# Ledger of designs, part 9: VH-VL binders against Ribosome maturation factor RimP (rimP)

Target 1, 164 residues: Ribosome maturation factor RimP (rimP), of Thermodesulfovibrio yellowstonii (b5yjx5)
Amino acid sequence: MNIKELKDKITDYANIVGEQEGVEIVNVEIYPGGKGLTLRIFIDKEGGVTIKDCENFSRAIEAILDVEDPIKSSYTLEVSSPGIDRPLKNKKDFLRNIGRDVKITTKEKIADNTFFIGKIVDVGDDWVRIEIQETKIKGSKKKGKTELLFIPFNKIIKAQVYLG
Below, E stands for the ipSAE of ESMFold2; O stands for the ipSAE of OpenDDE; V2 stands for 0.75 times the mean of E and O plus 0.25 times the DockQ between their complexes.

## First folded at step 1 (VH-VL)

Design F9 (framework fv_zigakibart)
Fold by ESMFold2-Fast, scan of step 1:
Structure F9 (fold): chain C 164 residues (1-164), chain A 125 residues (1-125), chain B 107 residues (1-107)
Amino acid sequence: as target 1 above (164 residues)
Amino acid sequence: QVQLVQSGAEVKKPGASVKVSCKASGYTFTGYYMHWVRQAPGQGLEWMGYINPNSGGTKYNEKFKGKATMTSDTSASTAYMELSSLRSDDTAVYYCAREGPYYDLWSGRGAFDIWGQGTTVTVSS
Amino acid sequence: DIVMTQSPSTLSASVGDRVTITCKASQSISSWVAWYQQKPGKAPKLLISKASSLESGVPSRFSGSGSGTEFTLTISSLQPDDFATYFCQQYNSYPLTFGQGTKLEIK
């Protein structure tokens, strides 16, 4: 089938899965490339999409694609929420995400580590503060100690929003 | 340049133990998981487990629990894998491999982008 | 455990040929498949990650495709440097598992 028919069919499948999984379909992108088709489905939900939401959606849509077999050429399926791949590079990026979890990699050790996952609690002109919680037992209600870390922007190699 | 350099070949007798090292350079050692993979002569690749050098946390393939022990030394940027109670069927090339690049950092899943050159362990009587 | 099965196990081809290697998973693994090239006496080298993402420095003649349970690695115009063993790997679920390998040899 042509690309328009394929997009419509994929969109229909996505809407069915979205209803079952409790997520909204924001957009469906299909673009041909040198090595095949890329199918990108953007999902969202009130309160934000989690990694598990994307995984559950991917598995469900792939099951339909395997059965219906609408694509006869090679393809890649990507499921994400809008903005999850946006890097945090400057003060305004961090300010926009206060209260959200982020992944940060640093050039130098800070509190004996160079990789951090934590909630942005404060942002200065040249720094960000994140709150890191140690979880002692996975699957329990108990949480470990909380630590506030000061990370200068010039020590950051990369930072992105973390959808836990 | 990013590279992993492993210790040299070992010849051991059954019942002995061996400890293989993997020295990382050219990147932030604690920023990436380190995996161990073995390959028996003429055979395919078998995943053994990983260590997170940032936390010291490990995950083992069930087949290697109680057999392999993974550790790391952050100050030396070196990962270690020790095999105990060696048997002839432990004869293999042992590789360390870095998990990355993360295509999707949010999923926490990555392929093995950098590999050590391999350490041949021969167990013979 | 997720079982990865490659076909063919051995492939004979000539320089300039288009070759395709298939990898099938025993259950759906989304797009969490990597492809590695291994030459005799050397460590494996990552070619493709997340089914179709070409690793930096890998020639554009290599491409990957697929989703769910069936994946393919294609070499559009085989070069002498490409004769090697190729492995697929799933990294959707633990334990991580590899295919048995496909040996690409000179016809």
Scores: ipSAE 0.000, ipTM 0.483, lowest interface PAE 16.8, mean pLDDT 82

## First folded at step 2 (VH-VL; from F5 with heavy chain S57R K65Q, light chain S30R; framework fv_zigakibart)

Design F5a (at its last look DockQ between E and O 0.09; V2 from the best seeds 0.00; counts 0 for: pae E 10.8 > 2, placed apart)
Fold by OpenDDE, look of step 2:
Structure F5a (fold): chain C 164 residues (1-164), chain A 121 residues (1-121), chain B 107 residues (1-107)
Amino acid sequence: as target 1 above (164 residues)
Amino acid sequence: QVQLVQSGAEVKKPGASVKVSCKASGYTFTSYYMHWVRQAPGQGLEWMGYINPSGGRTKYNEKFQGKATMTSDTSASTAYMELSSLRSDDTAVYYCARDRGSYWLGYFDYWGQGTTVTVSS
Amino acid sequence: DIVMTQSPSTLSASVGDRVTITCKASQSIRSYVAWYQQKPGKAPKLLISAASSLQSGVPSRFSGSGSGTEFTLTISSLQPDDFATYFCQQSYSTPLTFGQGTKLEIK
């Protein structure tokens, strides 16, 4: 069983359908479960994905899968939005989340830290700017100074929306 | 070791039918798609279609719709392709070929030795 | 149908030569390309899949590259056993299609 190759194929089918349906393919997961294999496809679009979008996408991809028949066994198809757990990987991802809190882990220290929680306030071609609230030191009347940090994309290991 | 052994050469008259067999061994027959490819004399390769031995689902090149019928016998680990209403332009070497992937990938990693089908009046 | 245009149709080369065969797809097919070697009277033999993945048992002098619409098969140093006809094939979508072939002959 070459699940990797299958995943690649399904991903390509998904991308084709995505283009047709006007949605972005965020991720494709294939794992044993349910009635044979479970295909989980995460889709997204600007403004958010609706249930109808998921349904349309599901129908479209099922049609392709039915014709191509890449899976010998039974399978279950799941189409959903990535939700808040969607990793922020590129400029577009960050732009969509301007004004939201995000948690970012960097591969190197920035301002003596590698982990940040802050609000996205601006996004450039290769950087994100976040507003970090300095943790009030217990007992100090000093109003937590807000700091703005520039974080280059290439220094980010992981980023995602933070709900607190 | 994986082996695909095809039936022998066939000589047929126009309008006749021929059924080519492909016996598979050395692997789980139902775990791989079986493709059929033909090659006319001095010509290139042409994909005819595939069968999923698990369940028997087939996909044909539209060019061969109505011409070729692919079947399989899991008990015999054998794939079959029947050509009907033979014409002179059906003269070719016909190959069975195993799909490289457990899921169909469209690459052919093992081939039968080929079956020559000659259609002549 | 996706058309695979293979070039050249015939190639004359000497032992030890570096040989390159090209295949162009009529549309983007990602990396879904295979290369086959066929000798007279024999079935094709898979050399490369997924554009660059060398099949087990195939000599390392064979290599594949390319993505999208342009693909190449390269033999770094031609050996006597390499004179044959070579075919590219796309597996991006059905119907699966082959290039016209390249006959590699001795110069």
Scores: ipSAE 0.276, ipTM 0.735, lowest interface PAE 1.8, mean pLDDT 91
Fold by ESMFold2, look of step 2:
Structure F5a (fold): chain C 164 residues (1-164), chain A 121 residues (1-121), chain B 107 residues (1-107)
Amino acid sequence: as target 1 above (164 residues)
Amino acid sequence: QVQLVQSGAEVKKPGASVKVSCKASGYTFTSYYMHWVRQAPGQGLEWMGYINPSGGRTKYNEKFQGKATMTSDTSASTAYMELSSLRSDDTAVYYCARDRGSYWLGYFDYWGQGTTVTVSS
Amino acid sequence: DIVMTQSPSTLSASVGDRVTITCKASQSIRSYVAWYQQKPGKAPKLLISAASSLQSGVPSRFSGSGSGTEFTLTISSLQPDDFATYFCQQSYSTPLTFGQGTKLEIK
């Protein structure tokens, strides 16, 4: 079978295992590697993926791959989570990270800034809403306040989860 | 209605061979893996291996490699398991069992009635 | 090979009793366990898959639980039809392996 058909088959296997293991399949990549093909599967779940999740998924998918034998050459299997520092590009990327802080750089000034750090509180089809905490000012009685900001996806240059 | 019907009991002498059949009906034969499981008298269940009727790929428990040969005939919706070089400790009931999933999952939702193979001299 | 050890080997109980059968795996198999019921002269019947998922048509008095290395099959109120031999089976890795069985008898 060609690479596209193989990727479709691997994705089907991965989705079946993901349903059983309580994770979602973010992406499946197949490309040439040192020992034949490299099969890379990115998994995620609400609240984040643990090392145990990756280990459990790897064992389960390997069992199916051994049985189905879809790859004729040798191959390397890699299972990982999307990195926290990976760009957030689409609605699903932002949805997975609701409740987390994100840093966003925009093409144009929005509310007099092009750089934002805030918590993802909602996501629409083509926008994200973040909650921004103002930094307290030393010697001031002013308390921090929150500001809700809507950022259209088409104005985002880069977005990443922010760790502080 | 899913049904697996196996061939009848066999009595064999040591050194002979036997071929057990498992006729499937009520589902698309090539969409499900078929496993073989044996049960010696008074003993538990022992997994022997499987065949994928789509393409004929097999996996054997190492204990039965070279002993068991699993095949299928998709036009007849029938799986086969042949045992060669029979010994007295091959005396058992042999079951075919359907894997529950469209890819293999290792849970057997339908079983044949069993085929008793007796090996005695 | 993953060894599945059932306990007890024989269990004597009365109609209406709550019955628990235990299965231990020689290594973690997470939740990849099935339970089967077998009556004399008949093939096994699947009761539970994935440790706790009840097969369609199986009475709700049957339940399964466990994860890792220890699993249980519970019959909440034993009925006459439930006297049989029960097997656990791991589907975590090949070779697939079964417990040695638990015979459930009338007290």
Scores: ipSAE 0.005, ipTM 0.516, lowest interface PAE 10.8, mean pLDDT 84
ESMFold2 (binder alone), look of step 2: mean pLDDT 94; pTM 0.957

## First folded at step 4 (VH-VL)

Design G1 (from F5 with heavy chain L105Y; framework fv_zigakibart; at its last look DockQ between E and O 0.49; V2 from the best seeds 0.00; counts 0 for: pae E 4.6 > 2)
Fold by OpenDDE, look of step 6:
Structure G1 (fold): chain C 164 residues (1-164), chain A 121 residues (1-121), chain B 107 residues (1-107)
Amino acid sequence: as target 1 above (164 residues)
Amino acid sequence: QVQLVQSGAEVKKPGASVKVSCKASGYTFTSYYMHWVRQAPGQGLEWMGYINPSGGSTKYNEKFKGKATMTSDTSASTAYMELSSLRSDDTAVYYCARDRGSYWYGYFDYWGQGTTVTVSS
Amino acid sequence: DIVMTQSPSTLSASVGDRVTITCKASQSISSYVAWYQQKPGKAPKLLISAASSLQSGVPSRFSGSGSGTEFTLTISSLQPDDFATYFCQQSYSTPLTFGQGTKLEIK
């Protein structure tokens, strides 16, 4: 089994456990470590993930891993919250961050740019709308013209909350 | 010339369903979002939602979730709005309206003539 | 939802008068406001977008102004064809919302 296949399996198991535990699987990472493989699973839920949530999830997924035994070598399991650096990948991610500043990098130029910082003001099924402030001239107290930018999800390479 | 032509008036009983059509012409149908707006008798305008004919993505006003279903047929350049479980308070003129921009602008530059839906027992 | 409060609800004026209609948003929406004209039995017609951008084919006697929470539609010299109902609309965020309308009648 290659790492990709393993990752897919682990993700499937994680999703099952996630549904049971009431948490969302944000990401699954597999790294080669000195003592075998490291499985890092990022989970989230509305209101935030607690240490107890991580513990419960860890126990649950370990039970599945013990039964299914997809990993022939020793492994270390790490379960954690993605924190503030959580990538925004889908509608749900953007919806939960309405009103917050985000930084977005796009695959192609939108309004002559590929990098944007703005406040999420609206979210659709396949797009996010952000409010960007056009800083005209450094030092002018005049509040720059606010512009709303429409960004389709499929044009986004990377998006995350921007703390300023 | 851009034109939106809607289907004719409908009279329905409570609990029934109705499907209103909006045929577009004079422009590339898939290049513009199509919105739906209703107007009850003597009342103001209420936005119901939109459909992106390119891909079929939709966004509904929460008020109309479960009530309205928006679809489109690109081959016919036609947008559809289906209303289910009709009630008396669904009596209104329903408009299709084209978004002014190729993307989301939220302004309506062309309108259908409206379709009157009357729900009566 | 963003509430658009339009005033007045009814306005009586004479041909040649200067008419002003106002719309107040429940929150700041920058300049993302449109104005529509609607005549009885007809669909609304877009007059102004982006608070002040006059739509093609609309007479120059129509103008829009405002930013943030307060917006104004002005008809500099009322013409007979201008008697209708006018609506403001915000395009800042969904759901899109309209003012309740202003009926402009002949005095």
Scores: ipSAE 0.488, ipTM 0.772, lowest interface PAE 0.9, mean pLDDT 91
Fold by ESMFold2, look of step 6:
Structure G1 (fold): chain C 164 residues (1-164), chain A 121 residues (1-121), chain B 107 residues (1-107)
Amino acid sequence: as target 1 above (164 residues)
Amino acid sequence: QVQLVQSGAEVKKPGASVKVSCKASGYTFTSYYMHWVRQAPGQGLEWMGYINPSGGSTKYNEKFKGKATMTSDTSASTAYMELSSLRSDDTAVYYCARDRGSYWYGYFDYWGQGTTVTVSS
Amino acid sequence: DIVMTQSPSTLSASVGDRVTITCKASQSISSYVAWYQQKPGKAPKLLISAASSLQSGVPSRFSGSGSGTEFTLTISSLQPDDFATYFCQQSYSTPLTFGQGTKLEIK
C-alpha cells in the first residue's frame, strides 16, 4: 500500500473518531522516520483543542489502529492542533477561532489604538468583529464597558490567538 | 438630511423576479453599510443581509441565500436588492436601512419608506 | 443564531401608565441591543441603541436598560403617540435578529 493509500485509510479512521470525539480533522501527515512511520493527525474544534481532547482522540484512534492494523511497520502517533501561534490571515482562520481571544495589530489607528486584545464574536468577508473589555473609561463614572470593534482585514498587519 | 427613497410597490406572478432600489442622499454613500430587512404581512422584522457600498462585499442571512442578491451603484448612490424565483411567501414589505456607525454596525438609524412586493397568481 | 424573545406579545395600557417591555437573548450579548418603534404602514424608528443610549429626538420618557441576556424598554408615562409595535434587535453578531415584537394597545 503506498503512502497516499495509507493516508486515505488513516484519514477515514480519523474522521470517524473525530465525529465521535467532537473534533475536526484538519490534516493527516505520514512521513518516514528512522525505524518506521510518523503519523501526525491535526485536530481542531470551535473554541480550541485542549490537552484532554488530544489525549481522548489519541486513545480512540490507537484503538482502531490496533484492531485494523493498517501499518505493518513500527510507527509513532502524534496528535496535535494545527498551531495556536500561527497567524490568522483570512476569514476561515478567524471563523475557526470564534469565541477565542485574539491579538491584532493594525496598520492605522482604529478607536485611537493599533493593538487590540479581544474575543472574536463575528466574521465577515472583509472584517472581523472583536469584543474588547475596557475596564476603565476615561472621563466616565462607569467602571468599565466592553467595546465591540469592527476591524477590516485590509487594515490588519498581524493577528494571533491570545492565550494570556 | 439623510434620506433613503425606495422604488414603488410591485405586483408580480410566481416565478418572476423583482429589483428594489434604495437611493441614498445627505451623506457619503460609501462610508456606511446598507442593510435589507423584510416584514411579511402581520409579521415581525427579518434581517436579510447587507452590502458594503465600498467594494461591494455582502453578507446574507442564510435563509435568503440564493433568493436575494444585493448590489450597489456608487455613482448613483443607490443600493439594490433583487429577489428571484418569487413565491407567494415572498409577499412582504422590504426596507433598506443604513448602518449607523462606520466602526459599530447593527444600529439602523435611517430607513427607507419600504417597498411592498406582492406575489400572486 | 441569537434568538431574541420579547414579552409580552401584546400589552394593553392607558395614557399615563408606566410600561415595560422585556427582551431576552439566547446568549450573552453584552449591551448590544437596539429598540425600534413601528407604527402601522411606517418604517421602524430607532429609539435606543447600546441597550440604554437614547437616540436624538426621542422623548426622554423612553429609556432602556440591561446587559447580558435581559433587556428592558421602559416608557415612564405613556402618551397617545406611543401606541405602536416595539421590537428589540441584537447587534452583537450576524445574522442580526429581532424580537417578535410587542404591540402596545390602548385599554
Scores: ipSAE 0.234, ipTM 0.635, lowest interface PAE 4.6, mean pLDDT 86
Fold by ESMFold2-Fast, scan of step 4:
Structure G1 (fold): chain C 164 residues (1-164), chain A 121 residues (1-121), chain B 107 residues (1-107)
Amino acid sequence: as target 1 above (164 residues)
Amino acid sequence: QVQLVQSGAEVKKPGASVKVSCKASGYTFTSYYMHWVRQAPGQGLEWMGYINPSGGSTKYNEKFKGKATMTSDTSASTAYMELSSLRSDDTAVYYCARDRGSYWYGYFDYWGQGTTVTVSS
Amino acid sequence: DIVMTQSPSTLSASVGDRVTITCKASQSISSYVAWYQQKPGKAPKLLISAASSLQSGVPSRFSGSGSGTEFTLTISSLQPDDFATYFCQQSYSTPLTFGQGTKLEIK
């Protein structure tokens, strides 16, 4: 099977898995990568893709590849979401990631901190709201409290999706 | 003391526009977000959106996007809400309300007295 | 959108009674709920913010409690001035949403 035919087959398998797992197939790439082929599948879904979504998708696609055996040489399978490792730089980046955990570093203190890990719950033109967990009690047997923080975009130095 | 004073009642025909004003006094106008909330006769409260008078940034409830326009005049300490293409179901009392927080918390500590807008043929 | 459901819709009570109004959110909102009192022909008045924080000037007979999805407003000993409509409101995310209201009436 040539590369184009293989890509079409892998895309078909990916679409089947995507329907089962509730994710959209954004792109499928196949290229030489050291010894053998690299298969890179980009997935997405409303509310954002988690590490567990990528793991579940990888297992499901590998099961199909194992049964159908379309690749006779060695290969590496990579499953990711577009932009998962990219910084969040603007309103649209934050909007795309509502419901996901992010890590944010600020230029000045907000609620006595400059570093935050929390879930994006809302986004405005000039701000993001995150729900912070475990900010009050460290090393205790009590569950951490949650608090809602308003962070202006102009105070953010760096923001990225937090992959846990 | 803090006061929000709104413009008087309006009667409009379907298809018209109405602009409600909310004059603030007793505090620094640009330090607090201003929200707009409406209440149809015998109904509950419905959030329309807010304006940050510092810089003029806004956020609308999706239901009011393209229908409501929020503006402010910093020199007059006045917020405005204009509603276009009026329908009979826009008949309501319209309130301006100050956000309790400096950024926004969504807790309305002071309210205008309300402006009744009636849309009839 | 987060849906706020109040119960009961109407409550009949006598002066001196203890009354409780409940508010349920369709998803967890932590403690980000406010309670308002509205009298006929008047604007709403903020009573409680952050589920349990009493607004200055509000009588201590008013109290709020709850977290996550279930919240309550309690009036420990009703006064004549308390007969009004009460609304809860979530402040967790936009659009900000209100409960449908509870009308507190004289029994």
Scores: ipSAE 0.399, ipTM 0.730, lowest interface PAE 2.6, mean pLDDT 86
ESMFold2 (binder alone), look of step 6: mean pLDDT 93; pTM 0.954

Design G10 (from F5 with heavy chain R100Y; framework fv_zigakibart)
Fold by ESMFold2-Fast, scan of step 4:
Structure G10 (fold): chain C 164 residues (1-164), chain A 121 residues (1-121), chain B 107 residues (1-107)
Amino acid sequence: as target 1 above (164 residues)
Amino acid sequence: QVQLVQSGAEVKKPGASVKVSCKASGYTFTSYYMHWVRQAPGQGLEWMGYINPSGGSTKYNEKFKGKATMTSDTSASTAYMELSSLRSDDTAVYYCARDYGSYWLGYFDYWGQGTTVTVSS
Amino acid sequence: DIVMTQSPSTLSASVGDRVTITCKASQSISSYVAWYQQKPGKAPKLLISAASSLQSGVPSRFSGSGSGTEFTLTISSLQPDDFATYFCQQSYSTPLTFGQGTKLEIK
């Protein structure tokens, strides 16, 4: 099977698993090398993917690959979310990541803090709003308190997507 | 103490424009966001957008982008909202409303009395 | 856009009754909900912010509760001044959106 045909088959399998697991398939990459192939599948979902989402997706896709057996050589499967290490620099970067967890470092304190991990909930021309999850009370039936913070773009030193 | 006083009722023909004013008093005008909300007769409330009087930055509900223009005059402590290309379905009471707190929070603690805009041929 | 669905649209009650109005968000908005009271010919009045924070000057018979997607405004013992239209509003993200309103009228 050539690489193009294999990529199309893997993409079809990935889309089936994506529907079942509630994730979107962003990209499928296949690299021939050395003694086998590397399959890299990028998944995404509203609110951002977690490590558990990647693990669940990996197990499900491996089950299909074991049954269908489209690859006769050895292979390595990698499942991840795109852009985890890329900085968010401007309004469009933040807009594209609404619903995702991000980590942000600021030049000065906001709500007594200069480092934040939270979900992007809204974006304006000169600000981003994030929802920060406060530490959960162990054994409580109630979800931990959340806080919505306004962070001006001109106060941000660094921002990146956060996957856990 | 805090007051938002709006301009008087307007009657306009289709295709015209209207500019509503909202004069603030009793607080530091540039420390609070100003939002605009409309209400068609017998209907619910519809958010149009906001302006930050400090610096003049705005955000519009997509439905009003290109139709509504929000401005402010810090020397007069007055916010303005202009609607262009008026249609009969723009007939409504238009309110200015102050945001709760000194930055955007989305809670409206003080409202203007409303300006009725009637669009008829 | 976050859709706020308010129920009931009209509610008939008597003075002294306990009244409950419900508001549902199309997605989780944590506690970022406000409740407003509007009387005929007047601007809305903020009653409750952050789902449960009673505004200064609002009678204690008004209370709010809820988190996530379901929110409730309760009037523990209706007074004549309470017959009005009530609106919920989410403040989680723009565009800010309101429920369609609940008209509270005399039974």
Scores: ipSAE 0.340, ipTM 0.710, lowest interface PAE 2.9, mean pLDDT 86

Design G12 (framework fv_zigakibart)
Fold by ESMFold2-Fast, scan of step 4:
Structure G12 (fold): chain C 164 residues (1-164), chain A 120 residues (1-120), chain B 107 residues (1-107)
Amino acid sequence: as target 1 above (164 residues)
Amino acid sequence: QVQLVQSGAEVKKPGASVKVSCKASGYTFTSYYMHWVRQAPGQGLEWMGYINPSGGSTKYNEKFKGKATMTSDTSASTAYMELSSLRSDDTAVYYCARDRGYWLGYFDYWGQGTTVTVSS
Amino acid sequence: DIVMTQSPSTLSASVGDRVTITCKASQSISSYVAWYQQKPGKAPKLLISAASSLQSGVPSRFSGSGSGTEFTLTISSLQPDDFATYFCQQSYSTPLTFGQGTKLEIK
């Protein structure tokens, strides 16, 4: 199937899932990428879309793609709302994303690292607290240890929401 | 020897304001957050908020926003908590408590408490 | 807000007894729990931080355990000085919240 025909088919599937999950389909993008096809679906919802809404939508659309099998090659599926990947620049941005996973890069080491992926737990006037889960080794059956990190805003180079 | 010494008991009429002080000694005042916790007679502990004496940044429990004001005086190593528009249900013992460094929420030293009584 | 619920509200025990107090959080707080002891007319005293870390100067008969949503404070061999009210407190996120307290009294 050609790209235009595939886009129409994916859009149809997306609208079905959107109806079921209570989200609106804003846009569907399909293009050839370095690792096969890239499918980007932008969803929205009255009151705002959550990370869980994006995850639920991804699982539902993936299930349809597995059954209907319209893509014969490898593909990457990305689901987000407009602006979900925008930089977090100020206290208000962090407050609006409490409970969500973020990725943060710092100017100097905190707990021996300058790059962090974790859940926003709390936000102060000049800091953010994130919870990260450490893994011992790949394939280990032991659960990773959780750690709370206190990161001052003035030490952050960049931060944005992390979808996995 | 770390000590937090609070001002004496206060008796106020409804509508008045009260300002409680907490004088720190035995450590570097600006290196630790100072929290305020109250306890109504026979009741549990209620967190009011904190101040970072280094720079004066604060965070309040939503219940006390617009009601409590936290300040500090670095030269005197003293933290203050002022309550405005007092009501009878503000009757409580008010404590200042030191947080452990940068790790929020573990109170290793407490003031002796200041009793505030609001009665007509 | 994270709600901390303690049980029991009152506990009667004798010197030499092993006593356990439980604290439950309304959501996972990892290990970010503190335990305090309060005697009548006095300020609370920190006993345990990070669920299990014994504060300097606190007798070794006190111990804490738990993670996630359920935590316990244990006194292995109760002494006369231990009759007091005990409070748990979460330090995971603001507003910081305390349990309602457990009063430990002489049997």
Scores: ipSAE 0.259, ipTM 0.669, lowest interface PAE 4.3, mean pLDDT 85

